# Ledger of designs, part 156: miniprotein binders against q56419

Target 1, 326 residues: q56419
Amino acid sequence: MEGRTLEEVQEEVFKRHGVLVPKKELEDLAKALEEAGLLLTEKVEARLKEEEEKLKRERPMRLAGLSYPEGEREARAFLEAFRASYPGEGEEARVLLMPHLEPSRVPEVYGAALAALEKTPPPERIYLVGVAHRPLKEKAAALPVPFQTPFGPALPDLPALQALDALLPFELFNTPLAFREEHSLELPLFFLKGRFPEARVLPLLVARRSPELGEALKVVLRDFPGLLVLAVDLSHVGPRFGDTPLTRTLAEEARRRDLGFLERLAEGEPEAALAFLGANPTRIDGVEVVASLLPLLRERKGKVLAHRLDLEAPTLSAVGAGTLVL
Key: E = the ipSAE of ESMFold2; O = the ipSAE of OpenDDE; V2 = 0.75 times the mean of E and O plus 0.25 times the DockQ between their complexes.

## First folded at step 13 (miniprotein)

Design za99 (at its last look DockQ between E and O 0.36; V2 from the best seeds 0.00; counts 0 for: pae E 1.8 > 1.5)
Fold by ESMFold2-Fast, scan of step 13:
Structure za99 (fold): chain B 326 residues (1-326), chain A 107 residues (1-107)
Amino acid sequence: as target 1 above (326 residues)
Amino acid sequence: TEEERRFEELFIEAWELLFLGYQSGNPEILRQAIELFKEALEIAKRTGDPEREAAVLASLALAYYELGDKEEARKYAREALRIAEEKGIEYVIEYARRLLEYLERLG
């Protein structure tokens, strides 16, 4: 692109669409390796089709032993340590916004989410809405199978998922492979299943703004009430994400943008929250989730329980995370 | 062959972990990707496959770069470039030179 860097193109795409894309260096090498026949061969394509068929039965743990312990006893102790990292009290949640960033980086923020769940009556089902980090065939997708956790399988709410599918103008169960490696569902689900072991789950991914999803969910929630969870991270800044190295001033600006976004959501003004990001741009990977769920967020007041901008000193980069109850 | 299949499995899994570690912000996942790339590198060396060797070295350079380990990233990028230039592997030459330029700008 004449007169533009790859980093400037990534910046423009994020500002226009509110979606964080992988850094161009990572994308460019991956594409070169695919063209060389090293990442996407005919054998790999056949294997992916086989793995897609297996995902029609269950979704195995991917991050066990890496982001959380595999054993139930160790997982329980791990979860309780996160709760202990948050000194405050929770608030009852009908809608919970929580991060999906590596939990060990923002333990107080996950602790705040656990505190909110502690004050929340056990729901019959959880609508867990994450961010697609792999392409989807449609704007959104779900996978109607048990998701394995150290606390046992999180069972899908099949009647609610079928009701949702029936109301959408696209096939809801459209991209099973996108769920094979999806931390935006797996990491929040670890905490949710640990606190609500009997709740069924609707695991939902949003790739692009889908107002149809929000409208359909509003209808389904009437017949199938449950807890709505938005699993989204906040600002992504610095060289790790294609930006310039962080300074104290840029970090403070990112914190103010994150908090301004969350506070507008807490006032029941999700359109104002999105407009605020347009005026004060930040790379929030959850923008498409919030934009899709507007009908469920309007006129619902709540409270920001925690916020942290986690600094990665070696990369001079940072990721924002927050917990909001509505 | 069986070694070719093992290389493909390790290399693809390592790349999936590289993406997962990058997106989740978990450096332990990036370190696991590095371990799998190193296993794939030994197969490429043993089987005498310079294209696969250069590809793994470039991937290691990127993984260390994403970790913020600039010294290891430079080391692997230079080795990838050396083999790629010797064997005429154009896409690795272009990539490794560009990555070394970025590492210099970061300081």
Scores: ipSAE 0.685, ipTM 0.879, lowest interface PAE 1.3, mean pLDDT 88
Fold by ESMFold2, look of step 15:
Parts: structure tokens; sequence; C-alpha cells
Structure za99 (fold): chain B 326 residues (1-326), chain A 107 residues (1-107)
């Protein structure tokens, strides 16, 4: 046993036990790869600055022709096909939880959201709260500009956004580039704008839980009533997310976590929903949004309309999506 | 030059699609990102820019890894690592080694 270094022994034990490379570290390195690659020339910085200035005026469609049709007629047919994929009836929503996962993967879950919107009186405005997939300068952000859709521009509710900004201890309009490729707003907005073409929108992102945001929104909603939409996904499990390949046991655990979370929200108990997840071992995407919006979720009872844990055969992974009305 | 501008356009667009495809869970978007990265790779080879070539190869490896194509991911990661080690491109070295370690364990 002599003649071997401690490092050599540790490396052999590591390889024999099959411990996977931590996924978060790989994701951090991939982000560094992107950032360093974008700085290959100074000209890229100038282009990004110009795109940032354009985002201060409007947010263009990035997923038209990719996740949904670009033309209005085709987009409307697409919307109706999704509604048809959910055979049930909806319920009126004051708060709607819906996914931001690729719509074709969970058509009945988006269909359930459409069914809820059918039962919901057209709101003057929609508070659309997504999950920031790019870093924000603060815990939350908004972009107070029109968002383009195949159904026309979704206009911002500037008075409500300004009221919200005034109540926060940080600048709400803080990271325009983070909205450039943020699907958690664009995908739900397609469905919302298609059903409520006259509603204005407050496009909001949460990066990290912000109790201040929830308290401020509680005040703003009093003076500017509207529909609150939590645009969030649920469990993320499997190798694409840093786990071992999906097994029946992992899938059952993810489904259990998803449904337990949603059911506690449906009972008006958002703190219990968060406590149920603990360390969030299946990486439910909506935790920071729910944790920010506690004052708006307490005591609101409702119903889970749909859920799907969608399996990705090529990556041996899965993502959960659900529809909840409160 | 025009080739430099075209490379920059392709690289930015491909990374945007890679990010969108991965985060939204849409593999067709990932495949489109790969097509753009491949065009950018050809430009980097023609212009003889090893840092650009290594960066695009590493980006292709990531795209194939996210798509679940382990064979192609290994191929591009190994080539990225080869060039990056020759030229001292640290951010590519770090990424490629980590990805290859992960892929080799999955076998």
Amino acid sequence: as target 1 above (326 residues)
Amino acid sequence: TEEERRFEELFIEAWELLFLGYQSGNPEILRQAIELFKEALEIAKRTGDPEREAAVLASLALAYYELGDKEEARKYAREALRIAEEKGIEYVIEYARRLLEYLERLG
C-alpha cells in the first residue's frame, strides 16, 4: 500500500463510486465561456449596448417561428389547438400559475391555463411574473416597454409599473439585457395576449426572493387591480440538471414534490408549500417567485387544473409543469 | 472585416438560441444553434483565429451535451481542448476538461 499518494487514492475512490461533476459548476463555466466568447472583439460590446438601448423601447419576439407561429392567423389556430388539448373546464382565476416550458411538450397544461382564462373576466392589466434565467442587478426587475407578439404589442401598464418602482428599495428598471432572451415571459405572454388582447402588462422577473416585491405588489394591486400570473416551471430532474439518469423512483419523487407544492398553494398556504420543498431537491423553478409573493398568495384557495412531468428520452431527464388557479 | 462581422453575428445568435433552447427545453432550437455554430466554426478556420475556433468548438460541445448527443459532445470538446491547450486559452481548457470528465463517467 505504500508508494501511492493520498491524491491518487482519493481519485481512484472518486472514479469507482461514480460521483458526477457538480452541474452548477459546469453551468457557471458555460456562462463564463459565453461571456469570454462574446468579448472576442470590441465590436460585440457595441452591438450589445445598442441592443440594450433598443430594449428600452420595445422587446421583440425571439421565439416566433420556433416555439409558436409568427403570423397572427396561424398563431390564433395554434392557441385554439392548445385549448383543445385540455378537455376540461377552467375556473375563474384571480391568480394563475402556468408554465414557461416549451409549449409543445405540455400542451394540456397550457390548455388548462386557457380554460381558466375563458372563465376569467378580461382584466385591465396582467401582472406577469417570470423567473430570471440571466442574472439581474437586483432581486427583481421589470421592463416597461411593449412586448411584441403575433397578436400585436402587449402594452406596458406604465402607471402601475411606476407605482411599483416607487415602493421598492431598489430601482425596478435595472437590467434590460436580461429580458432579451427570457422565455419565461415570452411563452406565457403569447397565450395571455391571445386571450386578453386589450390587457396591459407588467412584465416582471424574479432572480432571488424579494419580500419587498410582494409587499409592494399588494399595495399596487389595491389601486391597479388585475390578474396575477406566476409563470413558473416545477421539478427539473435528470442528467441535464446534474442528477443520475432518470429512474422510476426519481420521477415519482419529482411528481410528488410538484403536486405537494401545488396542492399546498391551492389551500392558500404558500409558506407550507415552501416548507414542504425544504432544500428543493428536485429544483422546482418557481420557489423564488412564490417566496417573493407570499402576501398575495396567503388565504387564496383554488384548484390544480393540470400537471405533467414531461420526460426527455434523449437526455434521460424530465421537467414538471402545472396549472393552478387561485 | 466582413468575415469578422459575420462571425460575431453568428456567435451571438447561436448563443442566444443555445440559451433559449436549453432553458425552454426545446431541442429544435438547440439544433438551430448548432447549425449557426458550425457556420461560425468554418469562418474561424478560414480566418486562422485559434481562440475563436476553440471557443466555437467548446460552444458546440455544450450544445450537443445539452441535446443529449454524447458522441458529438466528446468530439468537439476534445478538439476544443487540443487547440486551447496549445494556445493557452484558459476558459476553454477549464470548460472542456470538466465536460469531458462528466461525459467519460457517463460512458
Scores: ipSAE 0.627, ipTM 0.840, lowest interface PAE 1.8, mean pLDDT 88
Fold by OpenDDE base, look of step 15:
Structure za99 (fold): chain B 326 residues (1-326), chain A 107 residues (1-107)
Amino acid sequence: as target 1 above (326 residues)
Amino acid sequence: TEEERRFEELFIEAWELLFLGYQSGNPEILRQAIELFKEALEIAKRTGDPEREAAVLASLALAYYELGDKEEARKYAREALRIAEEKGIEYVIEYARRLLEYLERLG
């Protein structure tokens, strides 16, 4: 091992493979176990390397049978049930903001997204922008391979991805392992592929605000038109996220922040939406995505179709989710 | 040994599920992680490896905590601490004490 201490290797692996869990307690234990050689063994490294090599070909389903059905027939019934959970009608979307939270927690919010997709002409391609819950080497990343779904593979738009890469000051195709289990792409993609089976996809992750991404995408969208999807959650409040148990006051603040954010986006004022959040005390998940896509969100008017603050009763915590069309 | 290999496989997979369950908010994934940790725990007990046993117990405590089961979390954290103190496993001692202190503050 070329003169690096075990600690340096562990830190690099930790940084490289994004084992960072948002929760300090989880991170601290994971790190300690890695340092003890229980999580980072030669076998684990070999496995990760193998998985990285596989990700050069395809991204397999990770949440099939857990969050959604694996079989196509059951998956279609799943889509129909979710659509039925939203009693309203959708609107045509050029930009769709939708959640990436566990679907069973906010069915009507996903239902609203499906309602919007029903009113949307089938796009040639979908720009799917998720949140990186693991560290990336760069501010943003893409994985230019097929993503498996119960409806068949979602195929990448390689020409559009290449065009995007060419306009960015960093390598877009970085940190493939960050995509392996990223639910912020997989869960929305299930619904998108189910509705638009022929659409190609650009799976993108944002870890940190990248104004360059928004400017580059604005140019790419001229030559490669498509549907832009922001797969983001809203407020995260309660003990799981460092707060006291959910109270009426805390829930009201979370809702106020969520709705205030979405409403300003619906008015075509994304900068105002970000400013409204300030230090983001309720931890809205989608801030870095929105901050990266400002050029694409400006002056676009739309409508908030759904919102929910979902209580996780065992932890007395809550997560906000919303559906917005522009 | 084959048992050591199996332990490592289970323990790694359980942690992957723990991360996934935490991030996605799906409690069923956390339950699956717990089942794998329990299997790993039995192996650690059979092989007589106190470090692996303490590590799994600490992991179980965390998994139950993430699931919202404070009682089971405390139970496993206490057991992890007991073994770790007996055997001088410092990183588990530190973590288990911290987790117990946190659980006590939550009520």
Scores: ipSAE 0.355, ipTM 0.714, lowest interface PAE 1.4, mean pLDDT 89
ESMFold2 (binder alone), look of step 15: mean pLDDT 85; pTM 0.856

## First folded at step 15 (miniprotein)

Design fa1 (at its last look DockQ between E and O 0.46; V2 from the best seeds 0.00; counts 0 for: pae E 5.8 > 1.5)
Fold by ESMFold2, look of step 16:
Structure fa1 (fold): chain B 326 residues (1-326), chain A 105 residues (1-105)
Amino acid sequence: as target 1 above (326 residues)
Amino acid sequence: TEEERLFELLFKYAREYLREGYESGNPEILRLAIELFKAALEIAKRTGDPEREALVLWSLAAAYFELGDKEEARKYAREALRIAEKKGDEDVIEYAEELLRELED
């Protein structure tokens, strides 16, 4: 219901289908839509404008106390526990693929990312590319403000962001509200800021594949070298995502697709990785980011450090997560 | 066919709001998805489409689990399990029994 009122939906349904939705369900729908902020009342619109203005100044922590500790001392202990969850050695990363799934669900996958960061010289800046879970006005967006973390603010690299904006055929700073609750930036940033406290950040979101973004980033990275991080999850299967229940066969297929995708990326063959997925039947969520960043991924060979298909038996669903260094 | 078209409309929006509610962590969006799924469920039962009925029941169980309402999640999962048992879908039965076991605690 993209800005439609309940009455407009009911009238369309009645005209097309001749069926009246029961009154109780109509009242529940209207109430739920307003409470969720999907009915655009004057009160909701005023609240959204206020939130947007705040996001033009800074992006506050939304997941402290939920996904990671709020205090710096506790947050550093949290990082150490995650590193300990992965007993292996990392490798230096020029490009790091890491998840944005709830960290406690895939601790060794985040631990593998930390192991890679241990081997990586501290960069001047981090190009953090996440997946937009809310609509953007363009194919991609950035928010050029400090992102708060328990380790202090992650400061934006304004010169690099401005250079990127200048190379794109669309306004890069286009949808501040999309960053308000975007965990695909906040969760990876916690780990990155904890390990690289002096690095500036380019917080980027991709909604739809943008070849222009990848070409522009290749140019910007030459003049503003840094660490490129793809903050993406892999397969998404099951009723949590409105699909059929997880089965043993679907789980095996999801694992195979996750690993096949990562392995082809590790061979420096991102086009082959995308082709391997075809119609993307297990809905790997990194596809739009990879498709945007092809110029940065071609011929970069590396290694898959970790993978888990996180099974959530209570919802008959699963999400894949992996760590790849290039 | 008219009720089938209504099912498709309700299920489409319910799926969109379920995904949005899960990704945002907003319980009010999850409750919206639930109400849409409930309307779709009534249609699936009326039209006698057990595959659609099961799909909605699993989605309802997942949504209620995400809200922390284990009692409702268990209810819908058991109903969906009965459909899977009639069809002999052993993989679905195995995972559904695991869900019910976890909800007993």
Scores: ipSAE 0.106, ipTM 0.598, lowest interface PAE 5.8, mean pLDDT 84
Fold by OpenDDE base, look of step 15:
Structure fa1 (fold): chain B 326 residues (1-326), chain A 105 residues (1-105)
Amino acid sequence: as target 1 above (326 residues)
Amino acid sequence: TEEERLFELLFKYAREYLREGYESGNPEILRLAIELFKAALEIAKRTGDPEREALVLWSLAAAYFELGDKEEARKYAREALRIAEKKGDEDVIEYAEELLRELED
């Protein structure tokens, strides 16, 4: 640790994470923090600054060639395969809830989303609301730059984004680095851009429930109509998420909570959906997003098209995914 | 107790970093999670709490698996399994044995 004392690192960890690490363990932790880019060293700061400057122009693909094909031809074939994995027909969506999990884990759930999009008239713009898996400075954020996809860049709707910013009590354009590797936007955007190549996008992240966001969006949607997409996963259970190994009981509880949540949303009762989860012991990912968008979800009736609790066997963990149209 | 509080904090953040590391594919974040879990594990061992110890051990197994280190993953899974066996947690034992078979292939 060139230039910082162990005590300074301990203080930083405490300030940032609320954890007082014992000195004997602090050296290894400090090294890990530095390597992860979570300790603000000069090197880390320089790197972060460079990344922020890049994000002023565009958000590059991070998962191309990993989660989806980089080439347009292959990407189209990928979309067709995912659509084929869902045997049903979709319904027209005004609001679409879809996953952001690794697509290969829940192909039929993404297929259901594609089926819904087939029945949806091409929107002028898409409000894509993802989950912030990294801390945001504010409750929510937006990145007003093109997002790269195999189908070309997804262009931001700057007028609509500006209108939204003007109605929020906080700066919407905050924490650009949170978007750099955020898959909750990138993965659903692949499918959305593939289906609606001409749609503008409002890429939004929610870290904490923001009732202000829902109210502001409700107003913005009047002047800037579009498709609302909630890119959220459902339950996260097992050792990967700090539980014991997945058991039948835990899996049943996860499914019960996932379906109970989705069904109440489908009935136009988002408050009831949140209340049903309580303390959210199975860690449904989309809770803060739904809580932020209550004004837009109320009284909208719809249909659950797909659900899966996908097992990751090597970690005895599972993630819930669903597709809902409203 | 102060030790219990420290455990809960370490475990909470370790879990968050494990998730972030998994979702981002960033191995350095996973390494951070592992260090926090190791710290939590030491506390659990000192306090003599086998349930907390088991939770950490399973999470460590998951973290090392995600890093591609199947050997260390198996090591921690086996240690967690030993605790489950002592408790008579049949459901956990059955799953853990299946996992260990999969990790050996």
Scores: ipSAE 0.490, ipTM 0.833, lowest interface PAE 0.9, mean pLDDT 88
ESMFold2, look of step 15: ipSAE 0.012; ipTM 0.520
ESMFold2 (binder alone), look of step 15: mean pLDDT 82; pTM 0.815
ESMFold2 (binder alone), look of step 16: mean pLDDT 82; pTM 0.817
OpenDDE base, look of step 16: ipSAE 0.461; ipTM 0.820

Design fa2 (at its last look DockQ between E and O 0.03; V2 from the best seeds 0.00; counts 0 for: pae O 10.0 > 1.5, placed apart)
Fold by ESMFold2, look of step 15:
Structure fa2 (fold): chain B 326 residues (1-326), chain A 105 residues (1-105)
Amino acid sequence: as target 1 above (326 residues)
Amino acid sequence: TEEERRFEELFEYAREYLREGYESGNPEILRQAIELFKEALEIAKRTGDPEREALVLWDLAEAYFELGDKEEARKYAREALRIAEKKGDEDVIEYAEELLEELED
């Protein structure tokens, strides 16, 4: 009742409607509303627990029919259309940086990733490292279950995941619900699974930089070699992200930040790439992943294959996306 | 105040959802952002804060534009423009007119 006494409510009802409601009746109503609210809360919590238990068994597609086709035949055609959007040649990758932005916004950037995968021998496993968009209980997390795709399930590499979990100072399998809608894994996985249908996956999320994760992954990769994928976006600029409308000047600054970051990574200088961003004024979201994975990026040279930031964005906001092979 | 604090919380959450909806292409997330912006708009109107009202109206226009709902995008962009014209805010006027030109259908 917002600090109003039952007597005050009773009098106001009488003044407005000419009805005197007994105090006992108002007390009973308030009690019933409290009890109903408690039951609703418990129903919501039970529903979330049920979803959490389901996610401990598999992770269903959430973006089929939205970001990519649900059917396998159509999904293969879709994949080939994206490859065709990038007219260049790829490079073999031991580490691949690719976006997780809606594919239709940056088709040639995903096409460049496919071009790199064409030059890459099929790995036994893929270390897929995305950005947590929902809170994690720890700095990083994994979900050791099949992730459904139009190309069939992407199976987890359980031995590698267990080895990683054993090396961390926290439980790696800590926040199943954070994976429920996580597009930073689902969107890149569509392309990776389509190209490497036999590879197992380590689906990893970073919420906050974790040096422990990078050191542990360096050890795990010695015994469980595979392709490391950083599924990250770059600058976030414009009103959607707290800036003035996207101007030519803001877009040019964001582009310089994106490319300067990527080029320093391509020179095997990940600390220099992070230092170049300073306070990260264009909000590159790959920073936490790169900062976690420094031991895996040092001294590894490569090439930037693609970058896109729309200098004349119709929505007056933009997100940068890039493809980097190391 | 308590309502100003609630506005800031809703506005920031709505902006996070707008970002995620834009990045993922997921219309359900865009609709969630819209609902949060609508609640923030009611607070801005109730507290009589035209600067906050204009910010929310612009973000609503952008959210509906991304959702493909041109009619709602025009509605909110025009209301944001009305506030900018009353205040004489040349930058916001140019911004709103640019979006309305893209919505000329």
Scores: ipSAE 0.012, ipTM 0.492, lowest interface PAE 7.8, mean pLDDT 85
Fold by OpenDDE base, look of step 15:
Structure fa2 (fold): chain B 326 residues (1-326), chain A 105 residues (1-105)
Amino acid sequence: as target 1 above (326 residues)
Amino acid sequence: TEEERRFEELFEYAREYLREGYESGNPEILRQAIELFKEALEIAKRTGDPEREALVLWDLAEAYFELGDKEEARKYAREALRIAEKKGDEDVIEYAEELLEELED
């Protein structure tokens, strides 16, 4: 590292590639590179470039054979089983809030989403808005390539994506590497593609609240109508997230916040939903997504179809998941 | 088999922890992932499934890398590569070579 700090390299990689490489990873890579006589930046950049070049063509399945079956026949049986786990009927969705948590943890919540999709006319396109669990260069990003699924590729709506990009004050097509392993898109997309095989997709990630995104999408949706999907989880409580082990009191507070958030969204009051959370002490995952999409959520009335706070017993932690139709 | 089911459960859970550990930057989550992967690795070794063994070794390498333990990461990546080369699994070889390149670079 001739004269640059690891922080400077991290910042440079983030600025150039929109990837925040952990400092420790950089330290170790720097040490390895010093031992190899290579510059950390060049090899990281070369590999990131290769991965970026791959992601220019398609986004492969990462969770096939893990979170869902890889084979189409098995994948269809998976969908049917998840639908069967929810005993209720759905409602027609113009906006669908659904989880991105591991499907096996909250099957009935995904089942509720499937029930809603059964009552929804096949859209021409799906605006799939996930949570960036990795840093983005901008507040939001899109990947304009096919996403692989057991049901075939989910094809991007390039005209709608271009229209969205043109209305944003930042480059929408940023940080392609953030999409490589992002489960907040892949898991919901499995269910969406299985139900609507012909729908085009706009895969979007939100890292930070972007009011500009909501305003731009509101305009784009006029010319390019479609289903809006918010792929978000709810409360994250327990030791994994910095709390004490799950107690009855902590679980009740998580449920109260989850349901209070969803109910206010169902009433068409997204600002009230955000205000209700305050500092978000139970760490509702979808806050930045909802904050970005306020113009699309206002005055829409709907219904909460399902909610679960799922216990992860090994860590005594829990994650909230919900399905909301608007 | 019960051992195969247990392997899959452990492996899936460990991958979830690895992902969340990476996303959160929480080293304790990564340590938990490593423990689960080590248990999965023992099952894979006992069942004589070198493909599963290579996959676990790879994820162990990634987990140690995320923890900043490059020495252990390289050790597991090299072991994964060795198994992958022996099996002729091009995908695992490619990934292991890529990780080793990242770790050696």
Scores: ipSAE 0.007, ipTM 0.211, lowest interface PAE 10.0, mean pLDDT 85
ESMFold2 (binder alone), look of step 15: mean pLDDT 79; pTM 0.778

